# Designs tried in a protein design chat: VHH binders against Malonyl-S-ACP:biotin-protein carboxyltransferase MADC (madC). Part 11

Target 1, 317 residues: Malonyl-S-ACP:biotin-protein carboxyltransferase MADC (madC), of Malonomonas rubra (o06926)
Amino acid sequence: AKWTELQDKSFLEATARERAVGIVDEGTFTEFCGPFDKIYSPHLPLMGEAIEYDDGLVAGVGKIGKKPIFVISQEGRFIGGSIGEVSGAKMVKTIQLASDLYEEMVSEKPDLPEEMRPAVVISFETGGVRLHEANAGLLAHAEVMDQIQNCRGRVPIISLIGSRVGCFGGMGFVAAATDVIIMSQFGRLGLTGPEVIEQEMGKDEFDASDRALVYRTTGGKHKYIIGDCNYLAADSIRSFRETTTAVLQKPMEEIETFRRIGSMEKIKEQIELVKLSVSLKPKDSMDVWAHAGNENPESLINMTLDEFLAQAKRLKA

## First folded at step 1 (VHH)

Design n20 (framework vhh_nb_b201)
Fold by ESMFold2-Fast, scan of step 1:
Structure n20 (fold): chain B 317 residues (1-317), chain A 122 residues (1-122)
Amino acid sequence: as target 1 above (317 residues)
Amino acid sequence: QVQLQESGGGLVQAGGSLRLSCAASGRTFSSYAMGWYRQAPGKEREFVATISSGGSTYYADSVKGRFTISRDNAKNTVYLQMNSLKPEDTAVYYCAKRYVYLPGSYWEYDYWGQGTQVTVSS
């Protein structure tokens, strides 16, 4: 009943490895062994930081049905999930391997069914670039974007955002470039973290310790209503797994339509949404939901996810 | 590529039972979550029950304890066993391939069957 326990575990509270193992079919996850496996950044000891051999990023391959799934799962317990030289290279290589497998498979069997073609799943838990390795971290973001571009129309890339740290900074741009974003109510997504917004605007305008305000501006329900998140999952590995499975059953052409706009336009949109979020007070946020047609906007924040989705389908119209 | 065909509807007296079947054709039946919905005349289509690819089930409050959803992947079929039927259960019942299984997840369907009529007399 270990599998059932894993499936019922909170996605928010799970480790990166638990998220990776649990998102694919039982017993199918194989963590990569190679040059980047059990390696650490040489910069971390020089900066006096703790060393983790996986560099805070779990990568491997498993299956959902017949479909090979390349999994990247960031670990917030290691330097806030920040991306450095080793973790960045590991992320790039994992997406590249999925692309390479796609080319190999299709060249051997051009009419290979879609359910047998590879996909990438990325579970985000990061505040962005690792400051100890800023140049390498920034380069890694650019290289990941290049790999995502190379996968478009060939290998679907699914973002999972439900971790405690969430997905902020440069990795917010990366998530926006993927084909599909799945969030939980407790997931956090944006270009600027709540703590940084508080620093810029002042606590009276934006209190990062106000969990309700943070979830109203960066959380899954808000992102779903404004179209920045494609699917909402309950806070369990099971819900994320079943939502991911359902998405991957769709044709590639349909999956591609879930990207709202091109990468540069999406970046501009996220910047504008951050500006709007920073300027909104709780009452103003309720006005946004009222404008969308909800007669009792304050009820949305307290609804069960199932009740919310029934309402949200009307509001997104 | 999945096509759905419902059967097993009919007229039954209150307190009776019916078993609905939904035969699926096409590929990957075992990987899909499957569900049942119903629609009474003049009303919106409402959720009845769902079953995941792994066999987990979820039911609407109105049918919980009376209806049982199950699947047979070898036969590419999903079933809805309806016990203790009430006049309020009268509706056309639709089989659907669900994109998401669990309550609180995104609810979307890419295919519906033609439906099967269930009529419960008082």
Scores: ipSAE 0.000, ipTM 0.117, lowest interface PAE 20.2, mean pLDDT 73

Design n24 (framework vhh_nb_b201)
Fold by ESMFold2-Fast, scan of step 1:
Structure n24 (fold): chain B 317 residues (1-317), chain A 123 residues (1-123)
Amino acid sequence: as target 1 above (317 residues)
Amino acid sequence: QVQLQESGGGLVQAGGSLRLSCAASGFTFSYYRMGWYRQAPGKEREFVATIYSGGSTYYADSVKGRFTISRDNAKNTVYLQMNSLKPEDTAVYYCAKDLYDFWSGYYSYFDYWGQGTQVTVSS
């Protein structure tokens, strides 16, 4: 009963811990704390250092089938999901542990079956770096990027963007560097928050309090059409879990084809494109949809997920 | 347009063998995980076996050691070799692309299924 309730819960309204527990198989999530020890024997030998909880980020490990899943789930209710020294170090260490486990498994079994390959899932909910810890937060973003690079071709990293706060600032760069991006229509992805957009464009052009306008420019449907996200999920933990599961069943070489950005140069290109899209008048999202081949772009706004996926045309080049 | 066409089913006595084939078209076959499911009368579809694009295989406990899944990417075909057949193996066997539901047991509209091929094992 509680598991079914968790699965049916809105991903948008869920806590970071609920998202982490619900994305993996029932009863398998173990949250990281204290010194790292062996969580699984013999298949998941982990050795590491103490991690402090409750700096706005939940981290742990669970399973989907036989696959170890290292989960990072950001909590927007804690200082807007901002990344500081402790939360940043926690992210870095979690990704590093997934990479370390993969190396250990491959050293013992070079022909590691795909269904046993470790993976990382990151549920984003952050407005960016924590200003009163700005130097540590910026360093953490760089270190996370280094760990993501270390995982390429070895450990798939999947971004989930469906939280209330969304994914903005430096973490927008991090999400763009992952292998797969899954969004809901209520998820938001961009380099700048709505307040910064409003400041730059003025309230007459872009009202940050206008939820519909914000989601049209930074939301999942727009990101799907322009290729900034690979998959759309409905607003439930179940839908994100099922979409993540389907992706992780694919071989690593196929998952790599979903990555829009493979280098820092491509990341900068993509972020500048996002900035340009946001800097244009708000309705330019519909102009982009028309350019992609959608004859009645306004009709797409209110479509169900299934209707949208059946009819929407994506930007090709 | 994605198409999956099963063949090779039939009537066989317990202890016998059959080889099922699934001819695929309308997608880049080598890129996708392929699998077999079965459905006995009045029952839900049951997972049988899967083969990843890289060649790794996974089997349901009920068929391990008796069934072998394989693929021929040049022919866009996946096979299921069934040995030591039992009356309990009687079902319509379906070829599937993108086995989204395999691990979770949840329904998925992403699945593509063939028409099925009947396997009947007499005692």
Scores: ipSAE 0.000, ipTM 0.117, lowest interface PAE 20.1, mean pLDDT 74

Design n3 (framework vhh_nb_b201)
Fold by ESMFold2-Fast, scan of step 1:
Structure n3 (fold): chain B 317 residues (1-317), chain A 125 residues (1-125)
Amino acid sequence: as target 1 above (317 residues)
Amino acid sequence: QVQLQESGGGLVQAGGSLRLSCAASGRTFSSYAMGWYRQAPGKEREFVATISSGGSTYYADSVKGRFTISRDNAKNTVYLQMNSLKPEDTAVYYCAKDLSPWEYLTQYASGFDYWGQGTQVTVSS
């Protein structure tokens, strides 16, 4: 498939590699190979062939314009959408490499032009980790969080959520800690994977295969209305690429305001959402949409992206 | 250092069963999570199943209810019982041990030491 044709491919149906290749400029994506200590150079991380044998997660670097983009693209077909030791190590090192490059560039050019500032893009496709069963998964989540904190104010980190598996478990919290969350209406974001809920409660009590239920509670439209995602993209690699590009053209100071956590003000906003849940006692996401000022919430479900963005009212300004 | 060797593949008719084995050597088997992965020609590698050191299991949706992963720590072996096989299950099946972050950084360059060579499963229609 050529890059131009790839742009029109469904983001939902794309592979991890297709998402990575398509999000950056044509011909610029290079996957990391081997141990990361062997591929890092004094000037730029030395990049090589894909590391496919250990985890299926795609990691590498490319460009958008003059901006180096460090890409992490998760593959839900590996380790059942759970983060393991190998995939966690790849994520940690990729984010660290972006931070290291930024420091090297600023050291040589204190007035680093904004268009040359490195950035990280993470395409999520993971069900999280079972905490009491694998301490390696816990360690990986903690280390990824540490690297995200280390990038704060220096290297913007953008989350893309549009995959079939979505972003669940501890990785939902990781996504919330990034600077910007971009979702498609088919993307899913939450703290508990549908399989975990189904396993614990049984299929008769909670039907994880009920697409409407899942999308109403974890989907992009709901997350947009409650302020848990910043932007909605159409289900195509092109739309995610264009939205990501537009975000990266903003000043770092503005990008920082989009974070869901990382400030006292954002924490207060999350507390208010919890209080709303307690007082409103919603049975469905549509109850929350009505509270946000949408007089016919059901009509929003089947709207096109453009129709939805034009009409939908959000919980906060 | 660590070696993984798959066996048990072969040709089977749709609806049939196969049991794959992965024998591990050179390390303390019982302390590691183990998994099965597969790759069909021209396609990307796909997760199949994993089993933790404590025995907890997780399966890909495509094989849930048909495949069962298990381990025998006394024999340093992990198994994949494949029932109700379909032509779409045709692939090379690989066994893998999860690497720690330290092992990843220092040992991945050892190539396929942490992966087996694979075993071919072909399901006829």
Scores: ipSAE 0.000, ipTM 0.099, lowest interface PAE 18.7, mean pLDDT 73

Design n37 (framework vhh_nb_b201)
Fold by ESMFold2-Fast, scan of step 1:
Structure n37 (fold): chain B 317 residues (1-317), chain A 125 residues (1-125)
Amino acid sequence: as target 1 above (317 residues)
Amino acid sequence: QVQLQESGGGLVQAGGSLRLSCAASGRTFSSYAMGWYRQAPGKEREFVATISSGGSTYYADSVKGRFTISRDNAKNTVYLQMNSLKPEDTAVYYCAADSRLYFGSTWSPGEYDYWGQGTQVTVSS
């Protein structure tokens, strides 16, 4: 009943815990080191910051069908979803546990069925490093990248980007290193937050308060057209769950082909897109969308996801 | 590695109905977005309808309100219920599958992962 109601909830407006519970099968989510365990960052009280017992990151395991799903769900409502010592350690350990489970399962059953292969799902909602804990946060980003590398070819890692804060800073690099990126049109992905872009370029060139402009440059529709995300989901927990489920039904060798940096072909595509961005000198995404072959790119902004997917043309290198 | 086989076409009078089926064989059918396209003699293939892996649908303006797309993942089948048929609906109807959950109404047929062989629908005036 409650889980059924949760499925229709906006992914953008959901809490980190709601996203984690809703992405996996009903009743299967078991949280690691939750609020009841009273685990939190010791550095935040010393720096005069408010504390949260889960340190702004929900981690646990559930199932989709027979497949164990290790879930990391960042909470933007706690210090912008920034990564510190405790939250960083939770991310690292959760990915490590998925890798460890895979090794144990293969050791016990060398002919492990694909439908039983563990996977990791990360719902991003963060600007990156927590400045109050800069050294620990930076180290955590590096350690997460190491764990992602350790999972390649063994445990698929899927990024979900549809949260209120989005995925910026160092965590943008982390998302790019995962196997598959799923975004909603309201999701935001970038290396620098909109406010910093406005500060550097000035409001006349980039207005951070212009929601439409920000979504056109960092949003899911733009990222989909330029190949920076693999799939688009509607703004509901149900749509993210269904898209994630569909991806996880694919064999591991097919999932490997979706990585941005996983092959020479993907590297070539990135180089050509960089060359194109320099040559076009686009002011916003509309110029890029037109170059991709969309005759009336402005009309794509207000389309529903299904309308957009049926009509939009993607940029080709 | 999906093969698509359409059925249910035929001759029907204007105002009548037909239900097309597309049976899929192979792996990962439930993860594909499925679509219907049509091609009249001497014309390019035109988008008709699409359904995502999760069941969300989108229709071409020319068929909206008359056609309904649906899927049965247990049977690896996608359907197109066509009501209030017009002579202008006469075409070969093709089933298509896309592993990237991605369809465009103006794309060439060769841009999709898999296509069926087509089934003829003829609407008499």
Scores: ipSAE 0.000, ipTM 0.166, lowest interface PAE 17.7, mean pLDDT 76

Design n38 (framework vhh_nb_b201)
Fold by ESMFold2-Fast, scan of step 1:
Structure n38 (fold): chain B 317 residues (1-317), chain A 124 residues (1-124)
Amino acid sequence: as target 1 above (317 residues)
Amino acid sequence: QVQLQESGGGLVQAGGSLRLSCAASGFTFSLYTMGWYRQAPGKEREFVATITWSGSTYYADSVKGRFTISRDNAKNTVYLQMNSLKPEDTAVYYCAARPGYLWSTYDSREYDYWGQGTQVTVSS
């Protein structure tokens, strides 16, 4: 009953553990390391921080049907979801375990059915590296990228972006390197945070205090229209679970075509978007939405997900 | 373990000044966005000012040019300097904190930690 109640919970307001438990089949999630393990970054006490029995990341394995799902769920309640030494190592090991399982399964059964192929799901909630352990955080980002590269063509990796903190900084690059990005309209994704954009562009061009503008430029609807996310889910654990399940039913060859950074064709698309920006000089996302063929872009802002998906026109190369 | 403690409130005459302080503990202060909200009797809680972890500041239109928010990361303290006070500034002032260093917000629901409040009364 608890799990069924959890399905209707807002993904945005859920905890990292609730997202992890809810994304996989009921009763199947086994956590590798719980908050009661007394795990913490050794750098935090050295910087005068309190010791916590939480490393800011939930990791484990569960199932969707017959498919083993390795789950990484970042926790924004722990130092803004920033990546440290312990949480970074946990991400690396979780992805490596999925890769190792795949190798073992293929060794035993070379004709492994897609439905039994392991997958990784990462729920992002982070602004980047921890200030007090920046070197360890930077190393962790590099190691995570190495593991993602090692999984390509073997183990699909799905990004879920619907948390309050969003996915920014170095982890934005990590998300872009995964095979599929699923966002809600409340999710935020970017390589730089809104304040950094404001600082570089100036308030007249981009005002970080304008909540609507921030959501329009980093939010799921904009990312969907410009092709920076593959799927939109409603703000519920159920919607993210159903979207993830549908994606994972596809063959690996098809999943690979969704990757934002994966081919020369994707790079060419990015170059064309840059050329478009130079030509149009858009002042906000609605100018880009109009160019994509949406006659009344402002109406899209307040549409429900179903209304938006039925009416919104995506930018084409 | 997380605590926000306001101080510096009191009674002041119209045109006067007050400086509010909020001492924070139990979290990495430098990585948190800090805000000030106020609530007058019979009114909704309203936004006053916010300062991001990077130092960007945002103000309600009613206080722009009169109030200044600042922070001291070494002392884990956020300040609100209130100048040219008006009777309509009378309210309980609350200190609030949220993790995240990406952007500011006027939405009080995004702040996870709140102080107990400090009374500011401006006489005419």
Scores: ipSAE 0.000, ipTM 0.142, lowest interface PAE 17.7, mean pLDDT 76

Design n40 (framework vhh_nb_b201)
Fold by ESMFold2-Fast, scan of step 1:
Structure n40 (fold): chain B 317 residues (1-317), chain A 125 residues (1-125)
Amino acid sequence: as target 1 above (317 residues)
Amino acid sequence: QVQLQESGGGLVQAGGSLRLSCAASGFTFSYYRMGWYRQAPGKEREFVATIYSGGSTYYADSVKGRFTISRDNAKNTVYLQMNSLKPEDTAVYYCAAKPYGSSWLYTRSDEYAYWGQGTQVTVSS
């Protein structure tokens, strides 16, 4: 579809490629092709999957204004958005390319204007590791984390969570390690680093394999209220693009303060929120919102985005 | 330098009223959530009231209807009007400031970046 028509398309219903093309300026997205795109996972043909869709991930570069934007857009229509050998390598390389470009730019111009600073945007749509490629998928999570660490203070990384599948499992930890999380009200995000929370608390306090517990805290409005995402966008490519653009206009020093996992203090906060959810045995987010000090939590679910943001901003200030 | 200075504490009889003030300096007051906490001897610090930068207020159940929190952004001051005081309200009262973008949980004392020295409130019966 034409870029202008694409802007009004539901982010939830969009394809990975549509999200990538629509998030950057019209006509600027170039999908990566060449030797990198010719790498195949030997496990996927054995699973009966089509080779052309074996990575389940769109990667490329475009622009927002003068900023080079390296885009990673996961595709939930392919094996539930699970991460395998090829898709994992593609994520790692894309983040590394952004870091490499930044180094090249500052070597030429140490006083690089903020408006020209490269950035990474990741649209998540994954249930986690692809089981038939578990070792490669787990390695990819570790290598992505290494690249995110390499970008800290240098290249901002923005997470977009508004896809149908959402962001769960180990990729929830990856999203939490990025600088900014933008969700739609229909987006889904598992508890930030459920495996990390289990490691800190022990399985008796929190079992990361308990999917019902994880699903209880996944909605965008809930994540915004408890501080697990930084911004809410409407369910359109336009809204995600506008929110991303506004964030990227901020100084790098400000952007990195939004990071959910950047300090032990934030991990401790996450542990306390999990303890609260377990002790209250909430059926939905309303119980947590009420306990957190909202005297009218039942009204929040039916509010428009604008009404909700006005109320939530008041309570978050 | 960031400072929070409480005033207005003292001795008052049950059923009486008292107004606490907290003068803030060294930060952009209007961007901060302001709160009051109290601590009785031998007890843990407990939440009393909070006021958000936008003016929304929340209270502990034990003080609802009796205490009123307010702020004056022009004077960088937060107030706690305490009416119908009870002996159980006896405690050291602390003013605290929580930055914008902090979590929803106003009862989390560990999330407040700045604290005053405290002011003693004693309610006799």
Scores: ipSAE 0.000, ipTM 0.125, lowest interface PAE 18.7, mean pLDDT 73

Design n42 (framework vhh_nb_b201)
Fold by ESMFold2-Fast, scan of step 1:
Structure n42 (fold): chain B 317 residues (1-317), chain A 123 residues (1-123)
Amino acid sequence: as target 1 above (317 residues)
Amino acid sequence: QVQLQESGGGLVQAGGSLRLSCAASGRTFSSYAMGWYRQAPGKEREFVATISSGGSTYYADSVKGRFTISRDNAKNTVYLQMNSLKPEDTAVYYCAVRTSGYFWSLPTQYDYWGQGTQVTVSS
């Protein structure tokens, strides 16, 4: 699709490739190991699963202004966006390439201008580890975390959460470890998926098919109020691109201050806290919004982004 | 260097009242949530009440309608007004500050804890 038309497309409804192409400057995206390279997981055909040559993950490099942007865009249409051997290796390699480029640039020009600093952008759309390749998927999560740690203070990593599947399970930890999280109100972020919460608590207590309940508990407005996402974007590729661009104009020192979780140990601690809260029969997110100082939390649910940002009080900024 | 100091505990008859205070020093906590927990002899630590930076409150079901949490940001202090006390309220009461995280992870999100103050309610 033409890049200008792509900008007005819903981020929620876009494909992984559309999100990747649209987030960077027109004509600058070059895909790594795309469908024509015929790279796919060897385990999937043996297990009777459909294969895709990109293994459900688009990776590549483009530019925003003078800044090289390494893009990882997960595709929920392929095995729920789950991470396997090939897709995991692509994520690891892409982040490593950004770090390697930074080292090469600094080696050549120690006074590297901030506007030329490489960055990583990850568009999440995954429920977690691919069961077919569980050990490889779990290893990939750990290796991605190691690469994120290697980028600290050097290469900013920005999470985009606005997809239909959202970001759950092990990849929720990965997102939490990045420098900045940008969500739409339709994005979903959590350590346990809504379907798992329904299984644990029962449908009467938490109905995963109740879209409003799910968006109130895992959605961008809730995450913004509790400080678990830094910025809200409207549901369009343009809004995510503009928000990402604004963030990346900030110096690295400032970007680092947005980071909530910085190590795997800290992430493990946070998942235990979240799981404990869920197991204790959590109340509606509106109770949390009231605690943050919002006197009529019900009114926030249907506000436009601009109305919400003007009126909402946050538990943590 | 952050210190939380509880005061106001003591012995009281059933149906009586006590007001607990928690003074925080070493850092300003006006932008953070503060709360109270209690631990009775031989039992686990139990959540009592929390108050956000904006003044919103949340209470354990066992104390709703009887206890009131409040704060004075100018004094960097949180209070727990305990009315209609019952023998079951007998415990050491701890003050805590939460500087990060998920409100819905209440018991485990508190970063700083006081030393506690004993509350004993006689029948």
Scores: ipSAE 0.000, ipTM 0.129, lowest interface PAE 17.2, mean pLDDT 75

Design n44 (framework vhh_nb_b201)
Fold by ESMFold2-Fast, scan of step 1:
Structure n44 (fold): chain B 317 residues (1-317), chain A 123 residues (1-123)
Amino acid sequence: as target 1 above (317 residues)
Amino acid sequence: QVQLQESGGGLVQAGGSLRLSCAASGFTFSYYRMGWYRQAPGKEREFVATIYSGGSTYYADSVKGRFTISRDNAKNTVYLQMNSLKPEDTAVYYCATDYRLWGPYLSSDYDYWGQGTQVTVSS
């Protein structure tokens, strides 16, 4: 069956549409805009870039069980997954729709079971903002952050990082602000903690240019060990779907404890990680893994996901 | 819904053995990963052993060769046979499980935990 084939497909090799369709229940995904809509950034043609109908982002809604799931799936095959005017607006609108649905449903039925309340899932595949649309891209990041804040305690937001391009730049900050981050060992995530800490504390307190801890290894195993992702999934749509489903079964108050940024306790953890980077001066990720208590950190590199999760010791702040 | 109850802890002399049991209810036991963790006084909780639905087992280096994890699906029970016990093995031992039926993934975070059972190894 085609569904089984889709579920078994590598998440890393999948298209944005395959990730979106596969993360929710079979047959339930409805895309907000099709590829035949003439939606594109007005800046792309002026800069000599190719015109794309959906600006490289799939957005829609589906279900997991009874729970409405608003899905944002970024496409790295379009201009390296950079965020522009149209794609940014689609992300903002999708999160806003989830929040609006939540408000409508809870207003009508205040005791609505959690399993029937909406959630947002974002599959990241972006290298950052488009230079020729930098102002619009930066504004979109700010607006997405506002929508994430509006969802706090109401609509859980789950980040999926397993795509080939990964999650870099300002979108790394956005991912860190969501409730839960799920990565595969092949996922890539960068520029999250130090940048956010510098913004909150000021540059004389934190110099975001000291990025050795953040940039040396961007993969899921390192991010898991240093606490920059909450869960690891195998490289398949099925694994990401099942991990997402299990997370969404948790109470909202528990889901919120996974958030990397957005509380004083989490900020203190980031401060300690930055201090560790300065004091430890690691030359590679294995120095950090050894500091976390892994006696033979090199052996972790070639472990299967199952072996790694059973044995790896995480950095404690 | 999921309930886990440990038993079998106690006081033993160094070099001795103990068998821990964890009785599970509220889920289809045979489909789930079962694991053991321990927490020594003043320390953080650490991984000990896990057994998957298919029977594969993994152990922390500190217990490998001395401890054996097993399961009895008919009795909804997971066991930890602890041999050649050392004072360093003194801890509260916790049984844990994931609320996941199948998949090509493992989570380091177990979704449900038992109350724990004390193991004390005298020198």
Scores: ipSAE 0.000, ipTM 0.104, lowest interface PAE 22.2, mean pLDDT 74

